# VHH binders against Profilin-1 (pfn-1), part 91

Target 1, 132 residues: Profilin-1 (pfn-1), of Caenorhabditis elegans (q9xw16)
Amino acid sequence: MSGWNAYIDTMTAAAPSIKRCAIVGAADGSVWARTEADNVFKASEEELKTFVALFNDVTQVPAKGADIEGVHYVVPRTEESLIFGKKENTGFFAVKTKSAVLIAVYEGPNEVAAQVRKAVESMQTYLNNAGY
Key: E = the ipSAE of ESMFold2; O = the ipSAE of OpenDDE; V2 = 0.75 times the mean of E and O plus 0.25 times the DockQ between their complexes.

## First folded at step 13 (VHH)

Design wd8 (from wc123 with D99W T104K; framework vhh_6fv0_2; at its last look DockQ between E and O 0.93; V2 from the best seeds 0.00; counts 0 for: grease 25.1 > 24.2)
Fold by OpenDDE, second read of step 14:
Structure wd8 (fold): chain B 132 residues (1-132), chain A 123 residues (1-123)
Amino acid sequence: as target 1 above (132 residues)
Amino acid sequence: QVQLQESGGGLVQPGGSLRLSCAASGFTFSTYDMYWVRQAPEKGLEWVSTISYAGSNTYYKDSVKGRFTVSRDNAKNTLYLQMNSLKPEDAAQYYCAKWYDILKGSFGEFDYRGQGTQVTVSS
């Protein structure tokens, strides 16, 4: 699992406006890696299980929103393997790989959000190519 | 149009210091995370450092940690890279950018960088 921590570090370095992020199992929401210390990703196991299940039908998510770390986000955009949530000057991008869901919670303006998206999508592509 | 102009490079001896600057224009500098990347001769682009839009978070390539410091002055639309204890392996053309794909080693969709500034480290 230490290897997955490296991917957390890579994403945070790639998009420093990421406040917290996690890599979780796509099937059950189990945490493979997450930011810790002062920036602990605090989503519960139950919440993550529910969250990753959103990818089973992303078309319904915009109407309902999504919860991460006990915070409810409006979901302006979904794609087959992407959920974008917003709340004031914060938001999250969640992307699904073959076996994982990457979740990045960020703080900042929309321009920063775009950069965060690129970072998580880049990681998504990388992991997919690696078979994960 | 987006413009980035690096400066501050030069020739220094090992152990020396340089301070790079990047003047930004044509976009709202203060709302973007910014990146330093470099390219040594006959090597590919490599990520050096990233700083968040507000400057509160900084990240560094392992090989430069403790030696390099990224900062920014949003009021002046300027990005900085203080480089101390320079090593020969730090010699490269240094670029600032609005985006850099660390995983791909490319600038990607946000391919905005300057002409770069040359850093040479030699005794």
Scores: ipSAE 0.844, ipTM 0.917, lowest interface PAE 0.6, mean pLDDT 95
Fold by ESMFold2, look of step 13:
Structure wd8 (fold): chain B 132 residues (1-132), chain A 123 residues (1-123)
Amino acid sequence: as target 1 above (132 residues)
Amino acid sequence: QVQLQESGGGLVQPGGSLRLSCAASGFTFSTYDMYWVRQAPEKGLEWVSTISYAGSNTYYKDSVKGRFTVSRDNAKNTLYLQMNSLKPEDAAQYYCAKWYDILKGSFGEFDYRGQGTQVTVSS
């Protein structure tokens, strides 16, 4: 549990345009780790519980959008274990592993968004291979 | 085609300083996060530093934090690594890259990196 913060550090180092990120439990949205200090990831437990439930049926998400940190994002596309949200020059990528949901909120152009997606998917693969 | 060319390597004594440059062409440099990665002989690749596309966020491997400074000049399409207080363990071939997968320890499917520049630290 205390080692989960190292994964937050790895994600921000791997994609430095990530503004905030978190690793939360896939079943209930409980926070395992998040960015802290000057750039705290501020989603409430209630928001996270609702957010992770979006993965129960990702096909419904584009029609409704998604909320995180009190911000409403349009969701132009989803994949079986990935939700991409967009609002102006910011966005998020969220991916589901066996036990967790990784959420990364970024700011930047589409080229940066692609790098953020690569970082989040790399971590998704790593955690899945580790049994999480 | 993407081109990255590192320069500024050389021989320096322990405690010395060196500034690496990476000239970028063939892509819109200012819209990509950029990476410094190094490799010592018979060792794996080692992430050194990352900088965001606008230059506002920088990250460093713990062992170089406080000694190395990454920066970029988007008007000149150039990435820099200022290396101070150099140690023998910093000796390596240094690469700049358009992507690096820290968890896998590899550049991945799109190997967008330069040919490297050698840093040697000896007394």
Scores: ipSAE 0.775, ipTM 0.892, lowest interface PAE 0.9, mean pLDDT 91
ESMFold2 (binder alone), look of step 13: mean pLDDT 81; pTM 0.823
OpenDDE, look of step 13: ipSAE 0.006; ipTM 0.235
ESMFold2, look of step 14: ipSAE 0.730; ipTM 0.879
ESMFold2 (binder alone), look of step 14: mean pLDDT 81; pTM 0.824
OpenDDE, look of step 14: ipSAE 0.787; ipTM 0.896

Design wd9 (from wc110 with A97T E109A; framework vhh_6fv0_2; at its last look DockQ between E and O 0.92; V2 from the best seeds 0.00; counts 0 for: pae E 2.04 > 2)
Fold by ESMFold2, look of step 13:
Structure wd9 (fold): chain B 132 residues (1-132), chain A 123 residues (1-123)
Amino acid sequence: as target 1 above (132 residues)
Amino acid sequence: QVQLQESGGGLVQPGGSLRLSCAASGFHFSTYDMYWVRQAPEKGLEWVSTISYSGSNTYYKDSVKGRFTVSRDNAKNTLYLQMNSLKPEDAAQYYCTKDYDILTGSFGAFDYRGQGTQVTVSS
């Protein structure tokens, strides 16, 4: 909890087109850290509990889409530990680690989306290797 | 062909200023976040600053925050780093890149950087 804000800072510095992001518990969606101030990540606890449960069967997510921060996204792609959502010129990447789900909401062109994905996957690998 | 060309380095005294430029060509510069990194002799790569594709968001290594300012001019395909209050520990070869992993401290699969520009702070 106390050190988790540093991971938020690292992700936003690595991919500055991320507009909002959070690290939440994979079991319950509890917020471990989030962007604050003018860019508050504002999903409710109930919404986050539903969101992290999508990773229990990612194969069903493309058919239904995903909701985060009260926004509905089309989900064109999932992988076992990754959900990519898209709406207009915005989107999100969410990745699951052993203990957490990393959520990054971004705005920008396709090239930025690729840079955001790379940043979140690098953090996913780091946290998994650290046992989280 | 992706090309990046850094310039503006040189020798300055402690407390002096330099402005680095990075001229980009061969890709859609305005759709990429950009990074400044540096390497001192016998040291690894060190992240310095990041700027979003539109220029709206900027981030800095703590030791340079308040002294360095990253900016970009998307109409000229140019990235800048204004360095003020330079210290001996800022001396390094400075590179711009569109592909840098801040967590691993490494460039991407295609090492998209220029030759760099040397900043030397004497005294």
Scores: ipSAE 0.549, ipTM 0.802, lowest interface PAE 2.0, mean pLDDT 90
Fold by OpenDDE, look of step 13:
Structure wd9 (fold): chain B 132 residues (1-132), chain A 123 residues (1-123)
Amino acid sequence: as target 1 above (132 residues)
Amino acid sequence: QVQLQESGGGLVQPGGSLRLSCAASGFHFSTYDMYWVRQAPEKGLEWVSTISYSGSNTYYKDSVKGRFTVSRDNAKNTLYLQMNSLKPEDAAQYYCTKDYDILTGSFGAFDYRGQGTQVTVSS
């Protein structure tokens, strides 16, 4: 296990409504770590490459939505380093650090979404402070 | 208004068991992930366990894995922590919350927790 797997474990423990999550390179979408076993993060390399590129201009993302793991999500709004989407009782939060993108796919009511966001943003802050 | 009330703590010998309860009100309990955290004397807040809103996913601090079991009854708005094989290092004030940051070891802005319940482990 790479050191990045520990961060995956931390995020899932911090927000247990996360179903799958991944840490990928912000430049190319390469997978650094991801949930595995029963909760394998399934996004393809090509999809992740496209996804991380969304952060180049987040202002356009709400108009077209975002795809993760072959699922299309509506993106209500974006922030400079945050893209989040919703589909029924599922959604995702993606945050950009200095060198990485953290992606968390969750399932549950809107209330858990707030908890998932907090976990992901907390990790974002941690990694940024660590230089990543 | 969010209210949490922990109970079930007490004095036990090493190897003993306790079952903590957390009664929740003032919010949609069944729609929130819930946390157990503890604070030992002269130590900071420590994450113990998390359970998803539905109860389908549970996570534990490594030191309590295999000994503690978190569960919930959403119909009763109650969170539980079964603690078996208790050790002296488990002694702490235990809190339940819906708002906790594992990375920072802190409650959220609103510090939603009860008064806690004291767990003492001594021979």
Scores: ipSAE 0.877, ipTM 0.932, lowest interface PAE 0.5, mean pLDDT 95
ESMFold2 (binder alone), look of step 13: mean pLDDT 82; pTM 0.831

## First folded at step 14 (VHH)

Design ue1 (from uc28 with T50Y; framework vhh_7pa5_2; at its last look DockQ between E and O 0.78; V2 from the best seeds 0.00; counts 0 for: SAP .726 > .668)
Fold by OpenDDE, second read of step 14:
Structure ue1 (fold): chain B 132 residues (1-132), chain A 123 residues (1-123)
Amino acid sequence: as target 1 above (132 residues)
Amino acid sequence: QVQLVESGGGMVQPGGSLRLSCAASGFTFSSYAMSWVRRAPGKGPEWVSYISGSGGSTSYADSVKGRFTISRDNAKNTLYLQMNSLKPEDTALYYCAVGGPQPPPLPGEDDYWGQGTQVTVSS
């Protein structure tokens, strides 16, 4: 399947430690695409609405953390268009494009985080260049 | 597998109205935002409108804002587009698609939408 699902497949293929992914509207948290089946991304629309709003002021996020799929993550730091969190041997990277937020939830040792970040940032760059 | 079937198109005079429908299957319809896109002759695809999974959020292209209304019936797995005050420039093949504004196809990929429904606005 093409469309936004193709972008999900590309991100999940880029880093084996990625377990779930979603592409959501930056303005409202609406789900545009997500991993399904055994790796279904389970965040609700309401939760995602709250999550994408974090990008309105990322400087406050480390103080309060972030919730995805009902899981609370510690957010060590943020960048203007990047929020990442950690919980034990899991974490997430979320990057904001012009119109979307890309979210990847991963599992593994800290060493795998770099590859996950690279995957989502690569997609971010691609979409931004395309005007999305 | 995902299936999208558009209907409701036709020929109308300027100022007329049409109501498009999109029957969706093969995925959890209510979990996803849905969009309408259109392709006019000789032009690339244009995003028209989207609605969130719950229907609580909607967005419209400036070209159709105030004239078109997107809605959905999650119980029927159906997406709708009410088109009022139609103009000749609205003439296009209309598709429904999963998600918000549709991204470019990745290399080696094609756009995946339904068969589309033709809307022709002409005096």
Scores: ipSAE 0.883, ipTM 0.932, lowest interface PAE 0.4, mean pLDDT 95
Fold by ESMFold2, look of step 14:
Structure ue1 (fold): chain B 132 residues (1-132), chain A 123 residues (1-123)
Amino acid sequence: as target 1 above (132 residues)
Amino acid sequence: QVQLVESGGGMVQPGGSLRLSCAASGFTFSSYAMSWVRRAPGKGPEWVSYISGSGGSTSYADSVKGRFTISRDNAKNTLYLQMNSLKPEDTALYYCAVGGPQPPPLPGEDDYWGQGTQVTVSS
């Protein structure tokens, strides 16, 4: 299956602790693909536009946190193309490519966070190598 | 089940106009960005135009800027492409797609496209 949905499926298969996932346009936050049905990733275009703009200066994000799906996360740290958010027993990883932002929301203890990060970074690397 | 059905293609003279439609069903159309993609004879897919879910953001390939206009009617679950000043180089099968520019296929993935709608620009 080609298209952006295949990227969603690959990430969720690689890290089962991912509960919801989306790929959005880096410029406008508009949804290109997301988990659906019982695991719908729900965030407004307005919220996602604000979220993707955080990548314009990731160094300012830890001071204010981030909002996804109406949930406020603390952001313990960032990297140039990565934002990690945490709220009690849930969290997210978001990575930016040239054209898109990949977002994975997971549930579980912090011990699973590395697998989630690896899943999103693998797709980020694949897209980056292809110039996306 | 996601379905996209293209229509409005045909044969026109250079300089002519056509309006393509894409009827969408099986998903929350207004939540997703949409694109038009075309495949010319003997060529791979070429992204043509993009519109955000709300319709507030649009973009175009350089080859069509100023001639093509993308739009959507979220109440009717329909995507449109108004094509003006058509050139022989615009001859292609046109498809609508969910999301931004077509990503590279993952390993083991193959391209599959619906029927599309044929646009032929010829004297």
Scores: ipSAE 0.728, ipTM 0.870, lowest interface PAE 1.0, mean pLDDT 90
ESMFold2 (binder alone), look of step 14: mean pLDDT 80; pTM 0.806
OpenDDE, look of step 14: ipSAE 0.798; ipTM 0.899

Design ue12 (from ue1 with D110E; framework vhh_7pa5_2; at its last look DockQ between E and O 0.78; V2 from the best seeds 0.00; counts 0 for: SAP .672 > .668)
Fold by ESMFold2, look of step 14:
Structure ue12 (fold): chain B 132 residues (1-132), chain A 123 residues (1-123)
Amino acid sequence: as target 1 above (132 residues)
Amino acid sequence: QVQLVESGGGMVQPGGSLRLSCAASGFTFSSYAMSWVRRAPGKGPEWVSYISGSGGSTSYADSVKGRFTISRDNAKNTLYLQMNSLKPEDTALYYCAVGGPQPPPLPGEEDYWGQGTQVTVSS
């Protein structure tokens, strides 16, 4: 399978605790691919534009938190190209590449969070190595 | 059941114009960014242009900037590419695609392209 949907499918298969997932443009937050049907990723382009702009200065994000799908997450920490959000037994990982942001929303304990991060970073690395 | 059907190609002289259309179905067109991609004979795919789902953000490859204009009509589920000042180097099969620039294929995946629409610029 080619196209951005294959990346969505690969991440959700690698980390089954991912409940919803999207790939969006880093400049504009516009959706390139997302989970659909019964588990549609429901974030507006307006919300996603605000979200991807957080990567302009990740050091300011822990003080503000982050919103995805109308849910507010605490952001315990960030890295240059990664934002990790938590809310109770749910969370998200978002990673930035040259042109895209990959977002995975998951449920589960600490051990599944590590698997979600690894799944998202694997795709980030693949894209980075290809100049995307 | 996503379908993208390109049309509007043809043969034109250098300096001429063409308008390509891409009819989309099987998904919520307005929710997704779209791109035009072209494949010249003997070459791999080259990203040409991008437009956001809302239409508020566009971008172009350097080789076409100032000559090509991407647009969309979300009420008609249709993507467009207005191509002006065409050059022989623009000769290619043109495809529309969902999302940003076509990503690299994942391991074990192959590049799949639909029919496209042929643009030939020849004197």
Scores: ipSAE 0.705, ipTM 0.858, lowest interface PAE 1.1, mean pLDDT 90
Fold by OpenDDE, second read of step 14:
Structure ue12 (fold): chain B 132 residues (1-132), chain A 123 residues (1-123)
Amino acid sequence: as target 1 above (132 residues)
Amino acid sequence: QVQLVESGGGMVQPGGSLRLSCAASGFTFSSYAMSWVRRAPGKGPEWVSYISGSGGSTSYADSVKGRFTISRDNAKNTLYLQMNSLKPEDTALYYCAVGGPQPPPLPGEEDYWGQGTQVTVSS
């Protein structure tokens, strides 16, 4: 189907190491789209509300890390609209657009991270250019 | 598969009220934000309002603030839009959609909401 789910499908297709994805409201963490079935993204609305609030001051995030789906990730560094975390052979990339936060959780060695970042940032750019 | 069925539209005079409903199925309704969008003849779609999965957060387009109220019943898998103080410019086909403000369709894709319900405000 179309809508936000099409964007989920596009991101997951762009990087095979992505296991789960979600698109949520930047203001409130509400879930707009997510991977389902065997790869269901499981973060609660409450957890996501806390997560998206991290973008209000990304400089503090490396000191405390970030939680997604009940998993705590180490955050090596942040950018203005980018938070990424690592835990063993897993990680996530989260990028903020004008109205949304795109989250991709991946599994694999560090080498796969570049492709995941590219997939998420590409979508970020597309949405920003469209005013979203 | 996701199914959305809108109802409750009709013809009313300016200043009148309508209550729209959207019956949802084929997905975990309570896990997703829901939106109302509308399309007037000859115009592109306009986002109207959204509500978070839990109902704890709502948002409205400036054009409808103070007049429209979005709500949901997760036990019934139903989305609602109470429309008060209706104006002629509210005339449109109204759709419910999953998520917040709806993104542009990707190349080769079409918008998929429901069949829509017609709202006509006229003297």
Scores: ipSAE 0.881, ipTM 0.932, lowest interface PAE 0.4, mean pLDDT 95
ESMFold2 (binder alone), look of step 14: mean pLDDT 79; pTM 0.799
OpenDDE, look of step 14: ipSAE 0.837; ipTM 0.912

Design ue14 (from ue1 with A97T; framework vhh_7pa5_2; at its last look DockQ between E and O 0.87; V2 from the best seeds 0.00; counts 0 for: SAP .712 > .668)
Fold by ESMFold2, look of step 14:
Structure ue14 (fold): chain B 132 residues (1-132), chain A 123 residues (1-123)
Amino acid sequence: as target 1 above (132 residues)
Amino acid sequence: QVQLVESGGGMVQPGGSLRLSCAASGFTFSSYAMSWVRRAPGKGPEWVSYISGSGGSTSYADSVKGRFTISRDNAKNTLYLQMNSLKPEDTALYYCTVGGPQPPPLPGEDDYWGQGTQVTVSS
């Protein structure tokens, strides 16, 4: 039973500024695991399907921005498998693996962004090494 | 507490059919993708099929395509696997799991499986 939830727990422990987090299917945006209870990650499947499709061509994302949990973010930077979004004192990092997208929404000063990025990229690397 | 209870297994002859059920409780079932996984004697887990939270997206292992159909009833919190044209090679203990295909275990994490439901295909 400690399937995808253990990945959520590992990311939130590694970067305490993460407030909400999810792992979703790369093909359909369907939720495989997410933060729950007081910190529920509340994006709809339809929103998440649109979001994961951004990875089909990340070069177009800075012009559009991105929506997660009904919040619109400016996207100052993308890489082939990474999208970074900002809004005021909040932001997100999302990374893609073969089968999944890992999403972390954080709050705090800009200095914490590197810690959040490292947390999601560590899990991305672990999954990539296993063929996921 | 999350609970998943598999049922509907049994003994059938080759070419027969079975319908497996997975009763879910303790979480918002309709929000999560679900999978079926099986373990044959002497083999590790094999992912069988996947369905999105809404039920709008499905996928299957090549070994079962065209013979098995995954479905869900979100009003009843129940996942199903319709298994047709069964072969001896389908003999296994079948489990339902939350999320996509089973991830690799993280260090210090257990790869615990529930009880499952046994499917045996033989003459």
Scores: ipSAE 0.743, ipTM 0.876, lowest interface PAE 1.0, mean pLDDT 91
Fold by OpenDDE, second read of step 14:
Structure ue14 (fold): chain B 132 residues (1-132), chain A 123 residues (1-123)
Amino acid sequence: as target 1 above (132 residues)
Amino acid sequence: QVQLVESGGGMVQPGGSLRLSCAASGFTFSSYAMSWVRRAPGKGPEWVSYISGSGGSTSYADSVKGRFTISRDNAKNTLYLQMNSLKPEDTALYYCTVGGPQPPPLPGEDDYWGQGTQVTVSS
């Protein structure tokens, strides 16, 4: 489709516990790239628009949680450009770049979360350094 | 497989108009944002315009703002670019791409480009 799919492939390869990924516009939540086929990322544009808006004030997110793909996640804490959530043996990491939000949904015990975070933050750093 | 086929290019005089089309197939078109990108001879690719999946949001490069209009017909899986008040500096090969501005290539990876459609503005 586009060059953005290579970034999806890179993130999914870096952390096997990642089940679905998406790269969306930071301004409007529109999908630029996502996992497809058996692991299609299913969040709607409407939902993603609401989600990316959370980065306007991350301090309020832990109080209300976050929704992705119709699933409500508890958000223990946030950072300026990082939102992560948990639900049972699943979770997500979302990082914001200059122009995009990278989202990775994973499944597994808490031990796998570190690898998922590293994967998305590595991509965040790469894109930020490139001006994206 | 994913296919993007651009059309509608041609040669026009300065001040003229063209309407580009991009026929998309092989993926859920309405789920993705789309962009137009152009490459002039001897220059790198330049992002031109962006439209969200639903069409509710649009964006333009400063160089084309007020002259170009991006739109889409999700029922027809088609992306459009209406180009008015064309200038010689708009001369380029125009591509449609999925998503926002194209990211830099990852190490060891190549960029994905279609055939594009040639736009030439000359008196």
Scores: ipSAE 0.782, ipTM 0.893, lowest interface PAE 0.6, mean pLDDT 93
ESMFold2 (binder alone), look of step 14: mean pLDDT 79; pTM 0.791
OpenDDE, look of step 14: ipSAE 0.767; ipTM 0.888

Design ue15 (from ue1 with G56R Q102E; framework vhh_7pa5_2; at its last look DockQ between E and O 0.85; V2 from the best seeds 0.00; counts 0 for: SAP .691 > .668)
Fold by ESMFold2, look of step 14:
Structure ue15 (fold): chain B 132 residues (1-132), chain A 123 residues (1-123)
Amino acid sequence: as target 1 above (132 residues)
Amino acid sequence: QVQLVESGGGMVQPGGSLRLSCAASGFTFSSYAMSWVRRAPGKGPEWVSYISGSGRSTSYADSVKGRFTISRDNAKNTLYLQMNSLKPEDTALYYCAVGGPEPPPLPGEDDYWGQGTQVTVSS
């Protein structure tokens, strides 16, 4: 598909609770890679542009939450380059690099969240170290 | 299976123009950003231009800004690169790719580029 697909595959293999995943442009929210077929990541470019703009000031995100794939999440935690969202027995982690935002949507209790976070942060770190 | 087929290359004199095409199949073309990348003889890949899935956002390498225009026709699943005011430095194999600039290979992953379309600018 694309060289970015290897990043998708690595994250989903590292954290099986990830059900859908995407890598999008940090400037425009346009999709560079995503899970397809049985687990298609369904978000419009317009929704993703709004989503990646949340990283312009993550301190405002807990008050308003975040929307991905038409689902509204509460955001109990943000860091400079990380947004964590929750809804019932599902959640997401999103991390920002220089050029991209990596998004992983998972299902399961909070016990699995650490594995998901580690999976996305591992790829974020690799990209950051390479200047991406 | 994802397929990208580049065409429209050729030989032109400096100052000339060419229009490259990239025919895409095997995926939902309009959902994905696309890029043009080139490889000059004896050099590594150089990102040239990017366009978002909708076509509303574009960007260009400084070396081609003002001379090249990226566009797409989502109804025809086709990506284009209009190249004007061509210079000898633009001589390269040109490739289209899905997504933004090609990321660094993960450990153990091979970097692969297809056949491309040759652009040669010389007197």
Scores: ipSAE 0.656, ipTM 0.849, lowest interface PAE 1.3, mean pLDDT 90
Fold by OpenDDE, second read of step 14:
Structure ue15 (fold): chain B 132 residues (1-132), chain A 123 residues (1-123)
Amino acid sequence: as target 1 above (132 residues)
Amino acid sequence: QVQLVESGGGMVQPGGSLRLSCAASGFTFSSYAMSWVRRAPGKGPEWVSYISGSGRSTSYADSVKGRFTISRDNAKNTLYLQMNSLKPEDTALYYCAVGGPEPPPLPGEDDYWGQGTQVTVSS
């Protein structure tokens, strides 16, 4: 595979509540790395292309929500490079770097969300500092 | 297990052409973007070209733009790199990789590389 898989492993290790994870191109939504086996990240390229385009104007996302893997999530709010959604006992965090979007889908009570956010934002910071 | 096997390299004169292939197995090839990366002697790895999973999006390093063409056959699980107008500066080991440009290594982690295929451009 490639070195991008190590970043998937790092994020999933940092937050056990993460069920699926992906790193995709910020420009086209194409998958660079993802969780596999029993926890395959299943979003299609077309869906991901639409999703990464949300970062072009995050202010509109709370009004319409976001779809990942055919699931519609409510988006309470957004930040410039952060989109997060909720659906019952599940949710996602997506952060944008210079060239990529990191997506983590998690399952658990609301209390686990903080750890998931920290995991993806830590990776975001690391990649940004490295110019990615 | 995941395997990437590069082929098609060789020695050519400046201005010549080569076509590299990468046979992929052990994963759902069509679901992933792919890249070509090269490593010249004494230099770090250089990203060369990128293609999305569907093949609808491509990108090239400035150093190869207009000369190289990346393509893929998802039915054959194969990635290609057509290299035209080759220059001595293109001499390197060429690797195929899953995803976009290769990220920086994480502490304690090694890069995942195949054996690569050698391209030598010399008069």
Scores: ipSAE 0.661, ipTM 0.850, lowest interface PAE 0.7, mean pLDDT 92
ESMFold2 (binder alone), look of step 14: mean pLDDT 80; pTM 0.805
OpenDDE, look of step 14: ipSAE 0.633; ipTM 0.839

